# Ledger of designs, part 5: miniprotein binders against Mucin-6 (MUC6)

Target 1, 185 residues: Mucin-6 (MUC6), of Homo sapiens (Human) (q6w4x9r395to579)
Amino acid sequence: GHCSLEGGSFVTTFDARPYRFHGTCTYILLQSPQLPEDGALMAVYDKSGVSHSETSLVAVVYLSRQDKIVISQDEVVTNNGEAKWLPYKTRNITVFRQTSTHLQMATSFGLELVVQLRPIFQAYVTVGPQFRGQTRGLCGNFNGDTTDDFTTSMGIAEGTASLFVDSWRAGNCPAALERETDPCS

## First folded at step 2 (miniprotein)

Design sB13 (from b5 with D4Y K7E E11L L13E K14L E18I E65L K69F E72I L76M K79E)
Fold by ESMFold2-Fast, scan of step 2:
Structure sB13 (fold): chain B 185 residues (1-185), chain A 81 residues (1-81)
Amino acid sequence: as target 1 above (185 residues)
Amino acid sequence: SPEYLEEIIELAELVIEIAKKLGNEDVVKLLEEALELLKKGADPKEIIKVLEKAIELAEKEGNQLIVEFIKIVIEMLKELS
């Protein structure tokens, strides 16, 4: 299954249901029992520089009991708050530069993430068939049925994207992601 | 199916927005033409022909992302015809 975050504020779920949303927070993109160590993939959205009503993807986060890997639009990769040189490898995860404009996070547990850095920051999530019907979050439930892709964190299927997206907020906006500060500040 | 048509329109609007952000003005014009045909209830086969021209332009400009999204819209339209 493929899920994509494209054009700044657009999402296509694993069941190929597209939607646009307007939020400036950290959101749970993917949670699943198939992810080890209570893993979750999260997306950080902030205001675009052009319009007050537009939002754009600014970072993708993989969080588990062991790791907090952040890939930001500034081409900085951190784990547990420490900047890492690429290629960066842990036991089950490798982050590397796939092309001059793309980073890839490869895993041993059936999750792949490709991040486009330029010209627009975008993310592409691929999961193996073992994830079918086992996912929750902005990428949908991957059950082959688009009618319930807007299932909230409370387990309720909504007809509109706004209530669905709000239910998957991860903490206070923009407080869920700790940004690295200037060493001189 | 009103819900299914609404999903196709939603996806078409998404593709247009992505094309605008990527600066593909000629592709945007063809996609906007296809969306207007869709909204007025034109034959899906006629809409698909416009979208196929949009694919040709997007491919020439190396915009594989837009090509893939247009292909999804075409597959959805085939279900209507």
Scores: ipSAE 0.000, ipTM 0.116, lowest interface PAE 18.1, mean pLDDT 72

Design sB2 (from b5 with E10L L13W E17I K20L E25L K29E E32I E36L K39R)
Fold by ESMFold2-Fast, scan of step 2:
Structure sB2 (fold): chain B 185 residues (1-185), chain A 81 residues (1-81)
Amino acid sequence: as target 1 above (185 residues)
Amino acid sequence: SPEDLEKIILEAWKVIIEALKLGNLDVVELLIEALLLLRKGADPKEIIKVLEKAIELAEKEGNQEIVEKIKEVIELLKKLS
């Protein structure tokens, strides 16, 4: 299955349900018992320069007990805080430049990430069949049914993307602030 | 110079990764804001204000390592101009 983060604010789940993403926080994109050492794929979003209500993907993070791999829109790749020259290899993960505009992270455990750097920062997640019905996060539950793709971190299926997305925040989010409409100052 | 900017951006990303490791997501959000201002060529003084807010949050969360690393980024910005 495949999940995509495109056009700065659009997501298509593993069950092919498209939705528009609004948020300016770090979100859990994919959690699964199929990922080794408590692994999780995370997406970092911030405000776009075009509109205060529009958001853009700024980084993708693969986090486990062993590795903290960050791929940013600035075309920097780090692991555990150290910048890495490509191709970068660990025992189970390889990060390399696939084309002049794309980086790929290949793994031995059935997860593949392709990041488009230019002209727009975008991400594409591919998972093997062993992940079917075994995923949680913004990419959905990969069970072949799109009606429950908005399953929150508490296991509740929502009808709208807003509550679903908010449930997968890894912490507090300043997007709720009413700063521009504050009449007092 | 472009070389100096790249160095500061890399140091900022190191701090973001450590904050993510610790679950300090409010700090991460401020650091990303600072990084985007840096890329836009904003006044170093404005970037430093955002980083100082990140220090306040990191101090409240009791993470001295993050505080120290943010201060290092501020010193690099001061040297830039």
Scores: ipSAE 0.000, ipTM 0.103, lowest interface PAE 18.5, mean pLDDT 71

Design sB3 (from b5 with E6I E10R L13F E17L K20D E25L K29V E32Y K39L)
Fold by ESMFold2-Fast, scan of step 2:
Structure sB3 (fold): chain B 185 residues (1-185), chain A 81 residues (1-81)
Amino acid sequence: as target 1 above (185 residues)
Amino acid sequence: SPEDLIKIIREAFKVILEADKLGNLDVVVLLYEALELLLKGADPKEIIKVLEKAIELAEKEGNQEIVEKIKEVIELLKKLS
């Protein structure tokens, strides 16, 4: 299944339902029992300087009990707060520069992330067939039915994106402030 | 039918990104407006009017590739109506 975060404020779910993302915090893109060590993929949004897109994607985060991998639009990759030179490899995850404008995070557990750094920061999430019907978050439930893709964190199917998106907030951020104060190494 | 609509919306996203890459901000604004209408389930005829305005601006800026791609989206929308 494929999920995309494009144009700063647009999301297409694993079941191919498109919607506009609007918010300025960290949001859960993907949670699944198929992710090891309570893993989750998250997206950080902040205010955009361009009027046609009020909020934009500024970072993607993979968080588990072992790792907090942050890939930011500034081309900085950190794990657990420490900047990493690419290629960066752990037991199950490798982050590397795929092209001059794209980074890839490959995993051993059926999750792949490609991040476009320029000209617009965008993310593309690919999951294997073992994730079918076993995902939750902004990328939807991957069950082949788009009518329930706006299922909130409380398990309620919404007809509009606004309540759905709000339900997947990861806290009372400014997430951008945390990124700005991250140490350099 | 819903799968056909989703495909049209995906094609619209691609046009937006290409127009933004070329710096055609006025065109990008209209394309985002058309996309919001698509996401709300608006009448395809209403969406086509916005896309036709985007074509006018893209033509003024000499961006024939964008014009061609918007016309493809309009053709798909006409099949829906």
Scores: ipSAE 0.000, ipTM 0.118, lowest interface PAE 18.5, mean pLDDT 71

Design sB4 (from b5 with E6T E10L E17F K20R E25W K29E E32L E36I K39E)
Fold by ESMFold2-Fast, scan of step 2:
Structure sB4 (fold): chain B 185 residues (1-185), chain A 81 residues (1-81)
Amino acid sequence: as target 1 above (185 residues)
Amino acid sequence: SPEDLTKIILEALKVIFEARKLGNWDVVELLLEALILLEKGADPKEIIKVLEKAIELAEKEGNQEIVEKIKEVIELLKKLS
């Protein structure tokens, strides 16, 4: 299955259901028993620099008991808070520059992530067949049925994206800070 | 059609998964590039060029099964054009 986060605020689930994403926090993209060591893929959204009411993807995070890999729009890759030079390899994960504008995180457990850095930060999530019917989060449940793709963290199918998205917020996410510097001041 | 495109994407994803299992990371990189182009609605001819490079690398690595699967994806793309 594949899931995409594009255009700053659009998501297409593993079952090909598109929706618009509005939020300024960290959200669970993908949780699955197929991910080792309680792994989860997460997306960080913040307010757009163009519009105060719009949001855009600013980082993708892979979190497990062993690793916290962050790939940010600034082209910085960290693991457990330490900046890493690419290519960066762990036992099961490799992060590398695929093209001048794309980074890839490849894994041994059937998860692949490609992020577009420029002109706009975007992410593409690919999962192997072992994930079918075993995913939860913003990327949907990967069961071949789009009508239940808005299944919340409580297991309830919603008719709207807003309740679905809010249910997948990760912890107590603080509000994003607005620009602190005024060029005219 | 959208259904045909979905089928091509699913076949490409299967090939990526198999190439990754074999540790052919350079082939995986090219296949993911092709997948990104496919998902963005790029010209099928552009996607086929990337897949042809992936075939060349897979052949050099002796992965004939991957070569045949990539060729199947190319044939599906040709039917779209």
Scores: ipSAE 0.000, ipTM 0.109, lowest interface PAE 18.1, mean pLDDT 71

Design sB5 (from b5 with K45Y K49E E52L E56L E59I Q64F E68L K71M E75R K78T)
Fold by ESMFold2-Fast, scan of step 2:
Structure sB5 (fold): chain B 185 residues (1-185), chain A 81 residues (1-81)
Amino acid sequence: as target 1 above (185 residues)
Amino acid sequence: SPEDLEKIIEEALKVIEEAKKLGNEDVVKLLEEALELLKKGADPYEIIEVLLKAILLAIKEGNFEIVLKIMEVIRLLTKLS
């Protein structure tokens, strides 16, 4: 299964359901019992542009009991808060630069991440067949049915992306959509 | 064990055959390099580094089926450590 985070705030789930959202938070992208040490892949979004409420991907985080690997749009890679030179290797994870514009995080447990650094920061997530029906988060549930890809952290299938995205926030931050203000003369 | 290494070599050969069928010559070359390292008893992490290069190339070329199979070879290699 393949999930992409492209064009600032565009997401395509493992079951190929596309959606877009606006948010300034860290979101759970992928959780699964197939990830060792309570692992989770997360995506950090922040504001982009100065004249409207557009948001874009600014970092990808892999978090487990052993590691907190952060890959940022500034081309900095850290683990547990310490900057790392590439290639960076742990027992089960390797982060390396294959081209001047792309980083790869490869794992021994069926998860693969490719990050495009320039000209636009974006990410591609690949998971093995063992993840079928065992994923949750912004990338969907990987069950072959797109109609329930907006399953929230509480297990409820939503018809809209905004409630789905908000349910997968990993920290204290504003809702995924900016509030509409009443017109006043 | 020798039996574990044999299984990893068998899996790597299957992946190479599939990459050849897809016509991905650059991925095949990297996989064959990894196979040579396997046969020489090289450090598993050195072998994994070559396989990771093959994975990124396969992703760039849209051959995601091969990516999953290369990842399985990496999983088996980590058990040898």
Scores: ipSAE 0.000, ipTM 0.106, lowest interface PAE 17.2, mean pLDDT 71

Design sB6 (from b5 with K45F K49L E52I E56R E59M Q64E E68I K71L E75Y K78L)
Fold by ESMFold2-Fast, scan of step 2:
Structure sB6 (fold): chain B 185 residues (1-185), chain A 81 residues (1-81)
Amino acid sequence: as target 1 above (185 residues)
Amino acid sequence: SPEDLEKIIEEALKVIEEAKKLGNEDVVKLLEEALELLKKGADPFEIILVLIKAIRLAMKEGNEEIVIKILEVIYLLLKLS
């Protein structure tokens, strides 16, 4: 199954349900028991540098008990806060430059991530068949039914994207919240 | 507004002509599909999804100039939505 984050603020779920993203925080993109050591993919959205009224993907994070791999739009790759030169290898994950404009994170557990760096930062998530019906987050539940792709973190199927997106916020985001709150208003 | 829509149609036509000159027939086909949707007054979001498919193909062809121009059309459509 394929999930994509494109055009700065557009998401297409594993069941091919498209929607537009308006949040400015870190969100759970993919969580599954198929990911080792409580692993999760997360997406960081912030104000666009081109248009401050628009939301854009600025980083993708893979978080587990052992690793916090961050791939940012500035072409910086870190693990646990330390910058890494590519290719970067762990036991189960390899991050490498696939082309002059694309980075790839390949894993041994059926997850692949391709990040487009230029001309716009975009991400493409591929998961193997073992993930079917076992995914949660912005990429949907991968069960072959688009009508429940907006299932919140509490397990409620919503008809609109806004409550769905808000339910997948990964904790408190002080920087995004500060930008949203105008101290003069 | 109607004037804004005309401007977007004009920009889309320019991108189509550039893609034709490069011999990128699959990209041209997707851009023409997007143009037809735009002329029919389809949902801007639906049009943008077709344009994103065009970006994927243009990137595979290594044509960054066309990708940037398609993104310009997307941003104009977002301003209308």
Scores: ipSAE 0.000, ipTM 0.203, lowest interface PAE 13.5, mean pLDDT 72

Design sB7 (from b5 with K45L K49I E52F E59L Q64Y E68R K71L E75A K78I)
Fold by ESMFold2-Fast, scan of step 2:
Structure sB7 (fold): chain B 185 residues (1-185), chain A 81 residues (1-81)
Amino acid sequence: as target 1 above (185 residues)
Amino acid sequence: SPEDLEKIIEEALKVIEEAKKLGNEDVVKLLEEALELLKKGADPLEIIIVLFKAIELALKEGNYEIVRKILEVIALLIKLS
């Protein structure tokens, strides 16, 4: 399965359902029992331009009990708060520069992430078939049916992207994004 | 190790044969490029880059079984890198 985060605030789920949202927070992108050490992939969104209605991806985070790997639009890679030189290797994860404009996080557990740094910060997630029906988050449930791709953290299928997205907000929003409400204003 | 490399080559050959059966010539070409890099003892990261180009083409063709098998080869390479 393939999930993409493009054009600042557009998402295409593993079941190929596209949507756009207007939130500024850290969101759970992918959560699955197939990820080791309670791993999760998260996406950080912030405002872009002079308009407060613009939302864009600014960082992707892989969090587990062992690692907190952050890849930011500033082309900085950190793990557990420390900047790392590329290629950066752990037991099951390698982060490296795939091209002059792309970084890749390759793993041994069926998750791959490609981050486009320039001209627009974007992310592309690939997961193996062992993840089918075993994913939660902004990328959907990967069950081959697009009608339930807006399944919230409470297990409810919504008809609107805004309620779906809000349900996957992580409790620890970055200080720079401190918004009381999700609506654009 | 030599035993681990042999296993990765065996898995890569299986993926190539499956891609040939499906008639995905562009995917076969990239997988054969990756196999040559494996045989030459190239850096696992260089091989992974080529394999991801193959995944991108397989996804465009809707060939999810080939994507699965390529990801299995990548998982083995990550443990060696």
Scores: ipSAE 0.000, ipTM 0.281, lowest interface PAE 12.4, mean pLDDT 72

Design sB8 (from b5 with D26E E33I L37F K40L E46R V50Y K53L K60I)
Fold by ESMFold2-Fast, scan of step 2:
Structure sB8 (fold): chain B 185 residues (1-185), chain A 81 residues (1-81)
Amino acid sequence: as target 1 above (185 residues)
Amino acid sequence: SPEDLEKIIEEALKVIEEAKKLGNEEVVKLLEIALEFLKLGADPKRIIKYLELAIELAEIEGNQEIVEKIKEVIELLKKLS
C-alpha cells in the first residue's frame, strides 16, 4: 500500500482516497500492531506564509520505544534529539540520501518512507502486505474499501475529512509532540 | 553536541515559565512553537524568526526582562550554527 502527503496539505490514503485538510498540529499518519515497539509514523504541520488558513508539512516523525527519528523540511535528521550523519543505520532502520532532493527511511518490518526535500516538502509512505487491514491514522485502514477510510481514533467511520483528521491529533495546537502527563512520568 | 542543545532547551523552558507568570499568552505560544522546532532539529534561522516575533510582542507589552532573555537564547542558537 502507498500513502502520500503532497502539495503541503493533500493526503491520499492506502486505499487511494484523496483529501485535503488545514491543521497546525502533529498528526498520527500510521499506527499498526505490525510496527515494532509501539511504533507510529507522525506528521507535523505548521502555518504557511500567505494566510493563517493555509498549512504545510514541516516534518515527519517515526516514534517507537527505541527511536524518535525526525526528518524536517530544513534537511535535518535527528534520532532521540541528536543530529545524525547520513547514512544512519540502526538494527532495523536505515536513513539515507536517495537522491540530491530525496531522503529514504527503509525498515526491516515492511515500512518505507521517502521524503522529498525540494522544491516542496512531501512524504510518501509504503507498507507491505502484512499491514493489510491493520493500519490506522491519516493514511487510512488499508482494507481495500474507501468508504471507511475516514475511520476516527474512536473507531467511527466519518463522511467528512475534518472530523477524521481532528481525531488523529497527537497533541494540542499549537503543534506539540509531548502529551500533558508523559514528560512528568 | 546534545549537551549544547539541552542547555538551549533549558534556557528556553525558563523563559516560557517566566512568560507564563506574566500572563503573556501569545508570547508563550510563540516560544513553545520555537521550542518544538528546536526539539525537531529545525534550521536555527527558522527558530530565530519565531523568537524575534516573540520579542516584538514582549516589547509591545513592556516586558523588557523577557525580551533580554529571548535575545540570550537567540545568541546561543547563532553561536551553534
Scores: ipSAE 0.000, ipTM 0.080, lowest interface PAE 21.5, mean pLDDT 71

Design sB9 (from b5 with D26L L30W E33L K40E E46I V50L K53E L57I K60L)
Fold by ESMFold2-Fast, scan of step 2:
Structure sB9 (fold): chain B 185 residues (1-185), chain A 81 residues (1-81)
Amino acid sequence: as target 1 above (185 residues)
Amino acid sequence: SPEDLEKIIEEALKVIEEAKKLGNELVVKWLELALELLKEGADPKIIIKLLEEAIEIAELEGNQEIVEKIKEVIELLKKLS
């Protein structure tokens, strides 16, 4: 399956359900028992320039008990807070430069991440068949049914993207739901 | 040359269609991603290394037919490097 984070605020799930949101926080992108050492892929969103109506992907994080790999839009790769030269290898993960504008994180456990650095920071996630029906987070549940792709962290299928997105916040940030439900005057 | 690149991509797509019939979704998506990156200007040598890692994954899954399809794509890409 493929999940994509494009154009600042667009997400396409593993079951090919597209949605857009306006959140500024760290969000759980992918959790699965197939990820070793309680691994999770996370996405960091912040405001786009001076516009308060736009949000953009600014970093992707792979977190496990052993590693905290951060790939930022500034082309800095860190693990556990220390900057790393590319190619960077751990036991199960390799981060390397595919092109002058793309980095790739390849793993031994069926997860791949490709990050476009320029002109716009974007991310593309690929997972193997072993992940089918065993993912949760912003990329959906990968079960072949788009009607339940908005399953929250509490296990409830929602009809709206804002409730779904807010449930996957990984930091102490403003809720995406509050921004979308506020009346315009 | 741009004509050589287009021809190699076309031949690689035929190999990927054969790989799809073998039912290994991860390797097929890896091959598709590799070709997409190549179309965007990635160095063929870097893509070859990526596909060599895909061979290790396919071997661990016990799928020798997919391994052979990945090797066919690697040989096509070597013509560009």
Scores: ipSAE 0.000, ipTM 0.094, lowest interface PAE 19.6, mean pLDDT 69

Design sC1
Fold by OpenDDE base, second read of step 3:
Structure sC1 (fold): chain B 185 residues (1-185), chain A 92 residues (1-92)
Amino acid sequence: as target 1 above (185 residues)
Amino acid sequence: GPLEEAKRLVDLARKLVERATKTGNLEKLVFAVLKLAYAAIELAKAGDIEEAIKVMEEAVKVAEEAARLSGDPEHQELVELVKRLLEILEEL
């Protein structure tokens, strides 16, 4: 399964359903029992312009009982608040520079993350087949059905992205917007 | 010679550390870390790897102090950078 966060506000689920939203919060991208140590992948969005519709991905976070790995747009990588020099390895996770513009987080448990640093900060999540039907979050449920990807944290299927996205907030943040905007924003 | 110059650089960097610490100038303290690191590299180039490692270890400690004082994640990045430099020297 491949999930993409692109263009500042666009998401493509594991089931290949595209949608967009504008929010300035931390959202859960991926939760699964297949992730060890209660692991979860999260995305941090912030304002990128003066309007509410100008939002962009600014960091990706992998959070478990043992680690809080943050990859930020300024290429700083931290674990539990401490900056780490690349390549960085902790147990079953390795973060390293793939190219001049790409960082990669590799794991031993079937999760891969590639982060494009420029010209736009973007993220690409890949999970193994063992995750099929066992994922939840903004990346969907990876069950081959696009119609139920907007399942909230409470297990309710939504017809629009706004309520779906809001249900996966990791903190107290403003509600996400679903307004049509320039894809370049 | 190059070794004497490297040692001179170490001394100058250490003096800067002292001044920065006394005045609470974090910017100068960070700069002092870089000077120590540079001096260590010059020591290594001059053939004194052992002393280079020691000076780089000192740079790590000073960087850690800077990070402690500031609480700024960027200064922790400096710590990690200097640690990496230390590892490189240890591999020589």
Scores: ipSAE 0.000, ipTM 0.190, lowest interface PAE 16.6, mean pLDDT 91
Fold by ESMFold2-Fast, scan of step 2:
Structure sC1 (fold): chain B 185 residues (1-185), chain A 92 residues (1-92)
Amino acid sequence: as target 1 above (185 residues)
Amino acid sequence: GPLEEAKRLVDLARKLVERATKTGNLEKLVFAVLKLAYAAIELAKAGDIEEAIKVMEEAVKVAEEAARLSGDPEHQELVELVKRLLEILEEL
């Protein structure tokens, strides 16, 4: 299944349900028992342009007990805070430049991420069939039914995107927003 | 254990509600109500259904007050969400 983050603040879930949201925090894109060592894929959004309240994707993060891989719109790749030259390889993850405008993160556990750097920062998430019905987060539950794609972190399906998106917000928002520590982090 | 952890989540969520209410920040209040609802669900999963219902009733009341004060349709969606969660808990 395929989930995309395009045009700044548009998301299409694994079950092909499109939506748009306005948010300026870190959000959980994908959590699954299929991801090793409590792995999660996250997206960082911030305001774009001085004249507009539009939000845009600025970084994608893969976090596990061993790794914190950050791919940012300024074309910097870090793991656990250290800048890495590409191709960057670990036991289960390889990050490399696929084209002059695209980076790819390939994994041994059925997750693939392609990041478009130019002209607009965008992300494309692909998961294998083993993830079917076993995903949660902004990319939806991958069960073949779009009516429950807006399942909140509390386990209820919403008809609208706003409450769904807010429920998957990580509590550690930028310091400028003076957010308290999230008790559910 | 799970019950003690769930009760800790309730306490932390209540602090978030208090802070959001004090500052009049409706965006933070929506987030805080959702976290309070999450804590209530964790209480139910840990076996304290009666306390979970009580905490979810608290979330409904806070959400209703926020919707009344703001007039924002998005806050009415929050009210409907926590009311549905309360119904689910009451049927356990």
Scores: ipSAE 0.000, ipTM 0.225, lowest interface PAE 17.1, mean pLDDT 75

Design sC2
Fold by OpenDDE base, second read of step 3:
Order: structure tokens, then sequence, then C-alpha cells
Structure sC2 (fold): chain B 185 residues (1-185), chain A 92 residues (1-92)
């Protein structure tokens, strides 16, 4: 499965469903029992301009019982709050620079993350086939059905992105604005 | 099994390459290269080293094309990285 966070506010799910939202919160992108140690991948969005519609991805976070790896738009990588030099390895996770503009987080458990730093901070998530039907979050449920990708954290399928996205907030933040748009448009 | 899964990953990666090339999306192309490399790794893990090498060679070629198209020397790092991975596979 391939999930992308592009253009500041566009998401394409593992099932290839594109949608757009504007929010300034931390959201769960991927949660799965296939991730060890209660692992989860999260995305941090913040204001990128004056308008409420001007939001962008500013960081990606992998959180588990052991690690809190943050990849920020300023190219700073931290684990549990401490800055780390690249390449950085901790047990089954390695973060390294792929190019001057791309970082990669490789894992031994079927999760891969590529982060584009410039000109737009974007993220690309890949999960192995073992994750099929076992994912939840903004990246969807990876079951080959786009119609149920907007399943909330409570297991309710929503027809719009706003309620779906809001259900996956990791903090107390304002409600997201939705605009369903093809990120390739 | 693992081998079939790896092959599916290769197919997916190749499709990404095609899509990226078709749309001129360099970012996606770079990502696709990485996916090819990762798929190759999975092939190796599954025991098909020969096919892994072939797929990695493909990754190198696509990476080189990406670098050429971008004109950005920064993408040469990707080429070098994938080449290193290829060398590692060849040592298996």
Amino acid sequence: as target 1 above (185 residues)
Amino acid sequence: GPLEEAKRLVDIARKLVEEATKTGNLEKLVWAVIKLALAARELAKAGDIEEAIKVMEEAVKVAEEAARLSGDPEHQLLVEYVKELLELLEEL
C-alpha cells in the first residue's frame, strides 16, 4: 500500500483515494497491529499562511513505546526529543538521507517512509502486503475498497473527509476543513 | 508467499515509475526508484537473489534517468545509493 501526503493538504490513501483537508493538528496516519510496540505514524500540520486554508505538513512522527521519531520540515530528526545525526539507527528503524532533499525511514517490519524536504514538505508511506486490511488512520484501511476509506477512529464510515480526519486527531485541535480534490488536479 | 509478495511490490513500483514518467512527476519518480530498490530487497529476502539484482539494476537505470531529467546534482546521491545497494546484492 502506498499513501501520500502532498501539496500541503492532499492525501492519497493506501487504496488510492485522494482527498484534501485543512487542519492544524497532529493526525494519525497509520495505526496497525502489524506495527510493533504499539507503533503509529502521525502527521503534524500547521498554518502555512494567513488563511485557514493555508495549511501544510510540517512534521512526520513515528511513535511507539520505545521511540518518538520526529522528522521536521527543518530537517531536524529527533528521537524522544533528542536530536540525532543521520544516519540514525535504533533497533529496527533506520533514518537516513536519501538525497539532499529526501530522507528515508526504513524499518524491518514492513513500513517505509520517504520524506521530501523541499520545496514542499511531503511524505510517502509504504506498507507491506501483510498490512492489508489491518490499517487505520488518514491513510485508510488498505482493503482495496476506496468507498470505506473514510472510516473514523470509532469504526464509522463517513461520507466526507472532515469528520473522518477529525476523528484521527491526536490532540485537541480545531476542526479540519474539507475540500475533496484530486491531488493530481 | 514472500516471493509472490515481493514480485507484487516490484509490479507496484514499476507502475509508479510509469505513472511518474507519464506525468513528469520527479518527486514521484524518486519515490518509485526507492520502491524498486525496496522491492528488490524483498526479493532477496525471499531467496531470489538473481531477480533482486535485476530489479535493482532497473532501479539504478531509473534513478539515473531521474537525475538526468532533474539536472539536479542532488539526485545523483540517489543513484549512488542504489548502486551501493546493487553492489551489496551482488555480494550475496
Scores: ipSAE 0.005, ipTM 0.213, lowest interface PAE 10.4, mean pLDDT 89
Fold by ESMFold2-Fast, scan of step 2:
Structure sC2 (fold): chain B 185 residues (1-185), chain A 92 residues (1-92)
Amino acid sequence: as target 1 above (185 residues)
Amino acid sequence: GPLEEAKRLVDIARKLVEEATKTGNLEKLVWAVIKLALAARELAKAGDIEEAIKVMEEAVKVAEEAARLSGDPEHQLLVEYVKELLELLEEL
């Protein structure tokens, strides 16, 4: 399965359901029992334009019990807060420069991440067939049915992206739904 | 495989362009560009660089049309993005 984060704020799920969202937080992109050590892939979105409503991808994070690998738009790769020279290899994960504009994170457990650094920061997630029906998060549930791709963190299938995205928020940021519905600011 | 996935994505993109032409829904052109860029990536991974370039050229044309019709700054960013991807493919 393929999931993509493109054009600043567009997402295409593993079941090929496209959507756009507005939010400035860290969001859970992929959780699965197929990821070792309670692993999760996360996406960080922040303001990038002169308008207060503009948002874009600024970093991708792989978090497990052992590792917190951050790949940011400034081309810095860290693990557990320490900057790493590429290629960077752990037992199960290798981060390397695929091209002058692309970094790749390859894993031994069926997850691959390609990050485009220029001209716009974007991410492409590939998972092996063992992940089918075993994923949750912004990339969807990978079950071959797009009608339930907006399944929230509580297991409820939503018809719209706003509640779905907000349910996968990680951290103490204001919810995207709360920001969007504020009549004053 | 990558070639079958590329064909699937191109077919979806062309249906989106046709639907956008019929209904005036410009967001379908944006989605078509995204699908074409993904198809070009799959073709490049399979080693078919010449076909990847052709598909990316199609993405540039669709993106330019979307930007022309909408005036949306986000569509201009998409034009810049696919033009840069085309240049990178041409350097392979």
Scores: ipSAE 0.000, ipTM 0.219, lowest interface PAE 13.2, mean pLDDT 74

